# VH-VL binders against q2ft37: the designs that were tried, part 29

Target 1, 241 residues: q2ft37
Amino acid sequence: MGHHLKRVVSPKSWGIPRKTDKFVTKTSPGPHNKNALPIVVWARDQMGIVRNMKEAKHVLREREIIVNGRPVRHPDMGIGIFDIVSIPKSGKHYRILRDKKGRHVTIPIDEDAASSRLVKITNKTIVKGGRIQLNLRDGSNVLTDKQYKSGDSIVLSLKEGQKNEIIDHFPFQPGNMAMIIGGKHSGVVGRIIEHIPVPGSLPNRVILKDESSGESFETIDEYVVMVGRESPAIDRWGIEE
Short names: E, the ipSAE of ESMFold2; O, the ipSAE of OpenDDE; V2, 0.75 times the mean of E and O plus 0.25 times the DockQ between their complexes.

## First folded at step 9 (VH-VL; framework fv_fezakinumab)

Design h3 (at its last fold request DockQ between E and O 0.70; V2 from the best seeds 0.84)
Fold by ESMFold2, fold request of step 12:
Structure h3 (fold): chain C 241 residues (1-241), chain A 120 residues (1-120), chain B 111 residues (1-111)
Amino acid sequence: as target 1 above (241 residues)
Amino acid sequence: QVQLVQSGAEVKKPGASVKVSCKASGYTFTGYYMHWVRQAPGQGLEWVGWINPKSGGTFYAQKFRGRVTMTRDTSISTAYMELSRLRSDDTAVYYCAREYDFWRGYSDYWGRGTLVTVSS
Amino acid sequence: QAVLTQPPSVSGAPGQRVTISCTGSSSNIGAGYDVHWYQQLPGTAPKLLIYGNSNRPSGVPDRFSGSKSGTSASLAITGLQAEDEADYYCQSYDSSLSGYVFGGGTQLTVL
């Protein structure tokens, strides 16, 4: 015991086991849905940074690739839109986006942009003690004492010592900026005009104004990811208009 | 053997643009990142940015963003760097350099350099 | 504009040992980023001399060696020869600049 005790240890609970993880644990190996891109396909086929599966397995064993703050260990682990992929030793960082044809595209980003990630809240659960668990589109979750709504986006810190802290919030509401991540309008950036709840099991409808063309269009709420308030999404997230 | 053959010296006036080429041979061009580094007369080395020839992805030092564009043509294994709105302090030798180790970020082969002179 | 600080010049007699320092900060070497070294002979392009702090590429004489500690790195040259007369640059990555950074260079004079 010394003056280097872990910061997360409560003063009253001296002697508790050291914690090795400070961030949410993924509950499945494929946090994104059917459109997830295996890390080996990204590294070998899109980026050309490994030549074959053997090299990919070696690189992963050495913990050279970090996705959303965690080393990737399995070559079939999936990555998807808004994920942060980092190569720490050479200072290369990337955000995964999707182009208008639905293909994954990799955007190089700087250290500041790589220090946080954007995620959509899909639903929430009240857990013991009245705390709120936010369940996120990528399959992860975070606890909060604040009120957030399904359909909102939050920005989570990836910085050491601040991991999974909510540092920004983009409410799902008229006037705010969204990116469409599915359907025929995939890749479009638009401003919310109206949310139309639909009774039953049918998807809720969302009407947006395309920021580039000025024309209105409709999609379903599943495909809407909030990416800002009044400011254009391209400046912060590197999204193609 | 690895070779990086750069285009010849250029003389430009302030406000113009220059496009320097770097033709690679002796290795798989799309398997390695390419860096651009410049050296003003009598001065040290300054990193400009890199390109991934496989994907076409680029990343530039903040000082050059908005003025530099890096491209490549994989059919002829050639990387390009274009610098616009030139001013006299852009006078330098511009090097291309192959990043051998993507994971650690060091360059093992350098072109001979292209002198770009910006003067009235 | 040099983020990494090197002495402007160093000199030594043939056969001697010289060292060239490379001092960084908490955003580069002090954050654990590797240091690489390049030799630039007069009128030529830089040549990789040391990578990953201490590794020597094939074809580089074993009288060149590198080390890193804390926020600083060193290049050592033993058995100094006239052909070693060159400029030497350290390189690392800087997280605050999101970019690769070089030292200001050290001119080595033999004699």
Scores: ipSAE 0.864, ipTM 0.944, lowest interface PAE 0.6, mean pLDDT 87
Fold by OpenDDE, fold request of step 12:
Structure h3 (fold): chain C 241 residues (1-241), chain A 120 residues (1-120), chain B 111 residues (1-111)
Amino acid sequence: as target 1 above (241 residues)
Amino acid sequence: QVQLVQSGAEVKKPGASVKVSCKASGYTFTGYYMHWVRQAPGQGLEWVGWINPKSGGTFYAQKFRGRVTMTRDTSISTAYMELSRLRSDDTAVYYCAREYDFWRGYSDYWGRGTLVTVSS
Amino acid sequence: QAVLTQPPSVSGAPGQRVTISCTGSSSNIGAGYDVHWYQQLPGTAPKLLIYGNSNRPSGVPDRFSGSKSGTSASLAITGLQAEDEADYYCQSYDSSLSGYVFGGGTQLTVL
């Protein structure tokens, strides 16, 4: 399988010009999967902090870029929404979000904000010993003894000494704030009004209401990430309403 | 040759706003972060914030959040710093400085500075 | 007031060696952030003197040297010359403030 993608067919979510170069880095299978932004594309095309692949590889070898508390090793590693990208030696930290057009955007954040990340629980697995493994949207997992539900969001610590500890929880339920991270309404933030279970293999439906516009949006469970509870918590994540 | 040419001195009243410009030349403007640093008369250097000219992303010192806005015009390789609700203690020479090494956070080229005087 | 502490003034005779200290804390220099040094001649903008603790940019004489240890950094100037009379500032990053920080500056007088 090739390591390159024709730039013209790059995902719209990358938000990069498509007619500049012939090829662009293809995201490796892993975190976020579909529409994940390769770290080199982030660094080069969005941030302009590297000029080319050679330079990108150099900085990666030097462990200059940390994503969610782990050094990036490969230029094709994908990053996605709510990931924390840190440049530890210069004190620069970023949160990856999506704008109202569904494009990845990079938001500079301070140290405190960079000390945790939001992530959606996809499903749960009982492991040996009776502990619960939470399988997260980004492909990672964490062990816990507490009960959470699929669809919930958790906040994981990135601080030294308490890495991957769950420090907060946002239940997937009506009345709580959520962000749509897929489909045509990607980037929309609203309050969950209704969760509509659909029999069969089809995804369940979720209706959100944008409190600013009063407009209602319908999406599927997969595209909903809880970002708060009853009180608006969008400011915590730097999400534009 | 790398050059950072800043706008001229400004005199403002308290409560007003000032916008200082910094025109860059001699290098790829979008390839380097731009910092703003100020220096009150007879005082030391104080970091205000930085802007990524490529993305437009900004990050400000806590002290200036809510009052400072950094922008850029890539078409003319110019960075701007606007400071609002000016106070007398905002009187300072304001410098733009190119961050040469994004990964280490030091500035190699500085503008000559723009004196902003806030007086009643 | 400054996050990084520098002596207000240092003096030396031509040809002598002088050192300027920059004392930080566990949230900046002690946290592993690099220290950079700037020279500011009277009436001019700061000029990069040392980057990455001990590296000299092109054009800076080798009589200027920097070092870092623990929570402190130091700038050493050997063979002091009259043109070295200036203000010197150390700069780093402070995680507690989430921002870049400077020392208070040291005025170097050449006697």
Scores: ipSAE 0.920, ipTM 0.965, lowest interface PAE 0.5, mean pLDDT 95
ESMFold2, look of step 9: ipSAE 0.846; ipTM 0.944
ESMFold2 (binder alone), look of step 9: mean pLDDT 92; pTM 0.941
OpenDDE, look of step 9: ipSAE 0.914; ipTM 0.961
ESMFold2, look of step 10: ipSAE 0.850; ipTM 0.941
ESMFold2 (binder alone), look of step 10: mean pLDDT 92; pTM 0.940
OpenDDE, look of step 10: ipSAE 0.916; ipTM 0.960
ESMFold2, fold request of step 12: ipSAE 0.857, 0.852; ipTM 0.943, 0.945
ESMFold2 (binder alone), fold request of step 12: mean pLDDT 92, 92, 93; pTM 0.937, 0.939, 0.938
OpenDDE, fold request of step 12: ipSAE 0.917, 0.913; ipTM 0.964, 0.964

Design h4 (at its last look DockQ between E and O 0.82; V2 from the best seeds 0.83)
Fold by ESMFold2, look of step 9:
Structure h4 (fold): chain C 241 residues (1-241), chain A 120 residues (1-120), chain B 111 residues (1-111)
Amino acid sequence: as target 1 above (241 residues)
Amino acid sequence: QVQLVQSGAEVKKPGASVKVSCKASGYTFTGYYMHWVRQAPGQGLEWVGWINPKSGGTFYAQKFRGRVTMTRDTSISTAYMELSRLRSDDTAVYYCAREYDFWSGYSDYWGRGTLVTVSS
Amino acid sequence: QAVLTQPPSVSGAPGQRVTISCTGSSSNIGAGYDVHWYQQLPGTAPKLLIYGNSNRPSGVPDRFSGSKSGTSASLAITGLQAEDEADYYCQSYDSRLSGYVFGGGTQLTVL
């Protein structure tokens, strides 16, 4: 029981029926927060591609599921928004996003889209030797000689020989397109109108325009992930309108 | 026993749409991907796309994107393929085919096909 | 459109061995993707014959065998019988097309 939580108290973001099974796999500590979706919940409950934990363990032992370019070995390993989940043997690839209710959704994508991943820069650190370490939302990091800002998004290659190379950049600035990943407006794609710094410990505010409705709304900068520049990269990243 | 029963032949004019059905029985419908494959008269097989009946997720061959929509109704174990803006070169037998499991790339059961004829 | 090349036809007398080739490229068979084979009797839907390069489903005679090497695959039929007269298709996945691909088909004639 120590590797599970009661199904009725599981996060709604997992999109599983809360009354069907008594327990679900709880997320192990890992690169995503506690709202991360365990890979076994994804495979069994969302996708229907394994029947039970025994089959899931068997599949993971054979390295048949690749997340962000790495095999997943543990059924309780968490996956989260913008992760790339691949089944290379059958050529199936997916990007994990969130819907308007904040629940994880799985978007099928092609090989080209699966060869890179979008990640938000949370902060940066100057490391030994004067190089810049970008600390990323998923808990990973990357070294760079270029200047990037907290709140920007970068695109990292997953291609062999180019892994973790920064191949694109979406600055956090007015006029650029963002996706909201938390709060009331989760799943909304909007254009940045204004960034309002807030002194002290409170989160900075961000005003956006919802491109589909034309209505403006406010959120906090933690919930804002850049997904394009002046033109949206909607189809490239599988983002809902 | 696994069966895939497809809807009957259709005759359509250019510019119209057609929706082909594939009713599954003898297995858990939501546990297997469903592929659609077509075959023009006297020619080979051409993959159109797949649907995951559990999630509803779809993926289409580039040639058909923008014209094909794959759906399903899990309450009656039925998959559908709709092809719009039909052209004469869409004349073909359209097969549904069950992918054995998520980890394979092969289809172990096929429907008998639905002939779609597009002519003026 | 199919990236996989098969001979358009092959023939053999009863009891003989025939081989049907399936030639791909570095984006499909050469990238390590499995090859599967289907038999299509006249007027019928395709039927799975070989999966995962060399495995036979239950009910397929052991005189059918498959292999894969480099960028190509091969279907061998030994002890050729009249009932083997059909079209044969290889199938794989192609990463350049992001999709499933079939060979052009091979018509087998039993003489």
Scores: ipSAE 0.753, ipTM 0.903, lowest interface PAE 1.2, mean pLDDT 87
Fold by OpenDDE, look of step 9:
Structure h4 (fold): chain C 241 residues (1-241), chain A 120 residues (1-120), chain B 111 residues (1-111)
Amino acid sequence: as target 1 above (241 residues)
Amino acid sequence: QVQLVQSGAEVKKPGASVKVSCKASGYTFTGYYMHWVRQAPGQGLEWVGWINPKSGGTFYAQKFRGRVTMTRDTSISTAYMELSRLRSDDTAVYYCAREYDFWSGYSDYWGRGTLVTVSS
Amino acid sequence: QAVLTQPPSVSGAPGQRVTISCTGSSSNIGAGYDVHWYQQLPGTAPKLLIYGNSNRPSGVPDRFSGSKSGTSASLAITGLQAEDEADYYCQSYDSRLSGYVFGGGTQLTVL
C-alpha cells in the first residue's frame, strides 16, 4: 500500500476521476512536490496512451517517454508545471501547465518549443569556487556565473549538447508577465504591478493585472512564476473551461 | 469491427466554414488519437492534425493553425474537424484516421472520406 | 512539394517485382522516425499496408515488404498482381515541420 494512494484523496490538481479504482499511484519523492502528477497517471488517466500499469512499465522500460530531456524509468515519477514531456518515436511533445482550476493540463507543443523549459529560481547557493548554484522550483539546480535573483524564471535548453544551459531569463519585477500557479487565481496570466514585501515570516504580496479582463488581483511570491517580459513567452497557457 | 463513419459531402462558398464529423465504433474511442488527413482531387495526402479524444488535446499542421478546430464528443464517440475561412484550394476529400500506435504514429483504420467542395 | 519524395509512377508486369522508394532527410526518416506505407485503391480511402518500417498488418500479403535505411525507405512488391494497381504513400514525421508528413504518392500500374 506504500506506493498507492486512495483515489478519493488524490490531489485535486491531478484532475482524474475519483470514483473509478480504489487506489492510484502515489508520487515518489523527486521533482516538484508530493502533489506532482505521477507519469503513469498522466499517461493512463489523463492521456489515455496506456491502458494499465503493466503497459506503462513496458513503455517506460523502452524509454518511450522523455521528461525534460531525460528518459522516465519509473511509473511514480512526478511531473509538474512547465515540464516538457516528449515521445521521441512519434515526435509528439507536450508542456504541462495548470488550468484555471489548478489542475494539471497537457498542452501539445512544437518541436522547437520542446527544446527548452521554463523554471522558477527558488533560491541561490554559493558553491566552492565562487560559482552560483540556482535552486529551482522543481527541485533541480544549475550552476551559473551570472547573477540572477530569487523569484526570477530562467529558460533551460533541452537540446542535445546544450542541456541545462540558460538561454533566457525573465526577471521578477513590475512590468513583466507572470503566471499564477497556486491559490484561487491559479492559471491566470498577468502583468506584475507591484511587489509588496511583508516583514516577518509572512509571504510577500504580489499585485498582478490581467490585461485581457483588466482585473487586478493579489497573490503571494510562491505562486508567481515569471513567464515573460512585456509579453508572455509561451503561446498556450492551459485549457479554459 | 472498427468503423469510422464520416458525414456527407459538403458544398461551401469561399469564406464559409465546414464541420466534418467522424463517428467511431468497434473500439474505445478515447483510447486512440484521431488524425485528419485531406486529399485534393488528383493530389496526394496532406496531414491536417490530430486530436486526443481522451484529453481533448489537439495539434495542427502549421499550415492550418488558426483556421482548423478539432473537437470530439466522447458521449457519442464522434470526432469533428472544422475548417474556417474556406478557399477553393480547400476542396478535398477529408479523412479521419485512427492512430493505432501512439508511439510510432501510424493509422490503421480510415474513414471513407468526406468531400468538401469550395466554389463560388 | 512533398517532404518525402516518391516516384510519381512505377509499373510492372504480373509476377514481377517492383519497388517504390521514399526519400526523406535528416529531419524525418534520417532522424529515426518510423516509416509507414498506405495503399489507396482507385476511389477508396487509404489502407495501412506497412507499419513500423517493415511490419505487415493482418490481411496484407507477404508479397508486400518494407525497409528503411538512412534517409530513405522502400516498399517492395513481389509477384505483382492486377489488384495491386493503386496509389502508394509513405508516411513519417518531420521534426522541422513539427508534423506528420506524407510522400507525394506513387501510382503503380500493372501492365
Scores: ipSAE 0.905, ipTM 0.955, lowest interface PAE 0.5, mean pLDDT 94
ESMFold2 (binder alone), look of step 9: mean pLDDT 93; pTM 0.949

Design h5 (at its last look DockQ between E and O 0.74; V2 from the best seeds 0.84)
Fold by ESMFold2, look of step 9:
Structure h5 (fold): chain C 241 residues (1-241), chain A 120 residues (1-120), chain B 111 residues (1-111)
Amino acid sequence: as target 1 above (241 residues)
Amino acid sequence: QVQLVQSGAEVKKPGASVKVSCKASGYTFTHYYMHWVRQAPGQGLEWVGWINPKSGGTFYAQKFRGRVTMTRDTSISTAYMELSRLRSDDTAVYYCAREYDFWSGYSDYWGRGTLVTVSS
Amino acid sequence: QAVLTQPPSVSGAPGQRVTISCTGSSSNIGAGYDVHWYQQLPGTAPKLLIYGNSNRPSGVPDRFSGSKSGTSASLAITGLQAEDEADYYCQSYDSSLSGYVFGGGTQLTVL
């Protein structure tokens, strides 16, 4: 099989934006996994901590790299925005973010920051026994007895014995802070002004105020990730300002 | 073979900044993390932080956050540490040290140190 | 205010054995983090002496050995020689401080 190291193509700005509605020629389901960076590309090309695939396979077999609390075993396993990557034996921890160009960036973080992860709720389903399953942007899920809405962010513990406990919640609502993870405004931190549901198959619209410029702008709800309430939670995720 | 050549001694006033350099030779600069460690006169070693020369990513000891900045110039294989708002207790020899093993976190080569003196 | 505790000084006669302790806590050595040792001769930079608890880099005499148990580590030096007179530091990682930590140093005097 041809599982030799391949270069990852970073996401580019989507097609020509329209004023009210945004259509893309190639919209992919589950954008996190398609924008995912293979762990071997991260380790070799971004970080320079392994030299080749042979070394990468060795460190993975030794459980040297932990992603979101689990050892990575396959060099082509993908990592994406808000993932926590840990090197437990040397105490190095990182959060994966994106810059304004849509490129993956790796932010070193301390032990406390590495003990939890921020994740967006994509939708929810009712499972047997009437419990609520929250389906998360990264493809994982969490069971809960509490009420959460699609579009909200939750903070999940990565601590042993407390894994996947919901320890914080950022509602998707006007006045709260969000980060834009796609489209023209990728990387922008803004305050929600209005959510405009759109009937049919078109994306719902969100109007935000860009905190750095003071200008209002519009995006689609799939690009919005809540990163705080009014304040001061915004900087705890390694997002500048 | 491996050498880490540091800039010369500095004398600074309280409130000023200092920038120390560490030029690496004899190995591929971007393949190893670089640590900064200081030693006050007559005292022990204190870790300041590290930089990944490949990515430019940095991590600082809690005591120095907000006052230290680590950078590098890969074209001349040189790492830098800048410490601002200097106080008299920042007087120390500042070492750069190459982290040989990323996975276990020990340093195999050290620079000779740069004495920074902060006095009125 | 060293996170890892070492005796301030140790002495021994030529040919004898000395041991330097490095005592940590549950957030560093006790959490399973490796201990490394550095030798600092007077007026010089530190030099790696022991890594990964017990391994000697090339060129370090087998008179030097290291061990780790529980929350503590130990450096042993046998057959003491005048050239061993130096300061010795242990190093580990501390999860509570999110950083690398050194012992306070031990000044070895060869009598």
Scores: ipSAE 0.832, ipTM 0.932, lowest interface PAE 0.8, mean pLDDT 86
Fold by OpenDDE, look of step 9:
Parts: C-alpha cells; sequence; structure tokens
Structure h5 (fold): chain C 241 residues (1-241), chain A 120 residues (1-120), chain B 111 residues (1-111)
C-alpha cells in the first residue's frame, strides 16, 4: 500500500477520474514534487496508451517512453509542467502543460519542439571552482559560467551531443511573457507588468496582464514561469476548458 | 469485430468546409489513436493527422495545420475530421484508420473511405 | 514526391516471386522507424499487410514477407496469385517532417 494512494485523495492536478479504482499509483520522490503526475497514470489514465500496470511496466522495460531525453524505468516516476515526453519508435512527442483548472495536460508537439525544454531557475549555488550551479524547479540542476537570475527561465537542449546545454534564456522582468502555474490564474499566459518585492517571509508579488482579455491580475513569484520575451516562445499552452 | 463506419460522400464548393465522421465499434474507442489518411483520385496515400480519442489530443501533418480539425465524441465512439477552406486539390477519399500499435504506429483497420469532391 | 520511394509498377506471372522496394532516408527508415505495408485492392480501402518491418497480421498468407535494411525496406511476394493484383504502399515516420509518411505506391500486375 506504500506505493499507492486512494484515488479520492489524488491531486486534482492529475485530472483523472476518482470514482473508478480504489487506489492509484503514488508518485515517487524525484522530479518536481509529490504532486507530480506518475508516468503510469499519465500513460494509462490520461493517454490511454496502456491498459494496466503490467503493460506499463512492459513498455518501460523496453524503454519506450523517454522523458527529457532519458528513458523512464519506473512507473511511479513523476512528470510535470514543461516536461517533454517522447515515444521514439513512433515519433510521437508531447509537452506537459497545465490547463486553466491547473490540471496536467498533454500537448502533442513536433520533433523540433521536442528537442528542448523550458525550466525555471529556482536559485543558484556557487560550486567549487567558481562555477554557478543553477537549481531548477523540477529538482534538476545545470552548471554554467553565465550569469542568470533566480526566477528566470532557461531552455535546455535535449539533442544528442548537446544535452542540457542552455540554448535560450527568458529573464524574469517586466515586459516579458510568463505563464502562471499555480493559484487562481493557473494556465494563464500574461505579460509581467510589475514585480513587487515583499519584505519578510511573505512571497513577492507579481502583477501580470493577460493581453488577450486585457485583464490584470496578481500572483506570487513561485507561480510565475517565464515563457518568452516580447512573445511566448511556445505555441500552445494547454487546452481551453 | 472491429468496424469503422464513415459518413457518406460529400460534394462541396471551394472555400467551404467538410466534416467527415468515423464511427468505431468492436473495440474500446479510447484505447487506440485514430488516424486520417486521404487519397486523391488515382494518387497515393497521404497522412493527414491523428487524434487520441481519450485525451482529445491531436497532431496534424504540417500541410494541413490551420485548416484541419480532428475531434471525437467518446459517448458514441465517433471521430471527426473537419477540413476547411476547401480547394479542388482536396478532392479525395478520406479514410479513418485505427492505430493498433501506439509504439510503432501502424493501422490495422481502415474505414471504407469517404469521397469528398470539391468542385465549383 | 512521396517521401518514401517505390517503383510505380511491378509485374509477374502466377507462381513467380516479385519484390517491391521502399527507399527512404536517414530521417525515416534510416533513423530506425518501423516500416509497415498496406495492400489496396481496386476500389477498396487499404489493408494492413505487414507491420513492424516483417510481421504478418492474422489472415495474411506467408507468401508475403517484409524486410528492412539501412534506409530501405522491401516487400516480397512469392507464389504470385491473381488476387495479389493491387496497389501496395509502404509507411513509416519521418522525423524531418514530423509526420507519418507513405510511399508513392506500387501497382502490382499479375500477368
Amino acid sequence: as target 1 above (241 residues)
Amino acid sequence: QVQLVQSGAEVKKPGASVKVSCKASGYTFTHYYMHWVRQAPGQGLEWVGWINPKSGGTFYAQKFRGRVTMTRDTSISTAYMELSRLRSDDTAVYYCAREYDFWSGYSDYWGRGTLVTVSS
Amino acid sequence: QAVLTQPPSVSGAPGQRVTISCTGSSSNIGAGYDVHWYQQLPGTAPKLLIYGNSNRPSGVPDRFSGSKSGTSASLAITGLQAEDEADYYCQSYDSSLSGYVFGGGTQLTVL
């Protein structure tokens, strides 16, 4: 039972039916957080490309599913926003996003789009030798000699021979485009209008403007992921529901 | 027995839209991707795109992006392909085809096809 | 024009062996994507003939065989019969186009 949780208490972000089986796979510690979508739940419940855990384990053993350039081996591995899921044998590629309700959604993408992934810089650490380690939102990290700021987004290459190279950068600053990944405005893409630092332990505030609706809204730093500069760098940001 | 029953032949004017349906039976509709492939008269097969009936996710050939829309109604196990801004070279038999193997991408069952004729 | 190149036509006498080639490139067959074959009888929808390079679905005679090597695939038909007269298409995936691709088709005539 340790590897399962009751479906009725599964994260809403998974977007799966809760009144089916009593239990569902629990996400293992790893990429993202405990609310990340287990790959088996993605494959079975969201995508319907496997029927059961047995089939899921089979396809994983066969390395049929690649996430962010690495074969998935365990059914409880979590995936999250901006992850790239690839099916090498069929040339199918997907980007994980969030819809307006904060649910994980899977967006089919082409080969070119699947060759890189977006990730937010959470913080930086100076490592031995004076190099900068960027600690990323998904729990991974990359080393760089370039200066970036916390809150910025970087684009990492997934191409063979260039894995984890930073190929683009979206600064966290007014005037640039961001996606909201939490709170009431989850799934919304807007332009940053103002960043308001808050003294103390309270989260900093960010004011964004949805240019499609003209509406301005406020969120916190944690929920803001830069997705472009003058325009979003990604074509699709989820499904409209 | 797996069956894919497609809607009847259509005759459209240039600039119009056409929506072809494909009703699936004999299997769980949401467990298999559905492809659309067309064939112009006397020509070869041309892949249009696929839809995941479970998630509703779609992926189209570059040639048809912006002009094709694939949808599904899971309640009646029916897939739809809508092609807009029709032109004469869109005249073709349009097939729906079930992708049996998601991992290698071959189609084991095909509809009988729907002839779409675009003429002024 | 087709991404995968097939001879436009092949012919053979009953009982003979015929081969249909499907020539791709490094972005499709050469990239390791599986090749599938479809048979299309006159006035009918395509039918799966070979999947995964060399596998036969149930109901397909063992006279039909598929193979793949390098950037090319091949469909072989032994003991050619009159009912084999049809169009044959190879299918794969092309990474450069980000899409599934078909050969131009081969018309097989049984003499």
Scores: ipSAE 0.907, ipTM 0.957, lowest interface PAE 0.5, mean pLDDT 94
ESMFold2 (binder alone), look of step 9: mean pLDDT 94; pTM 0.950

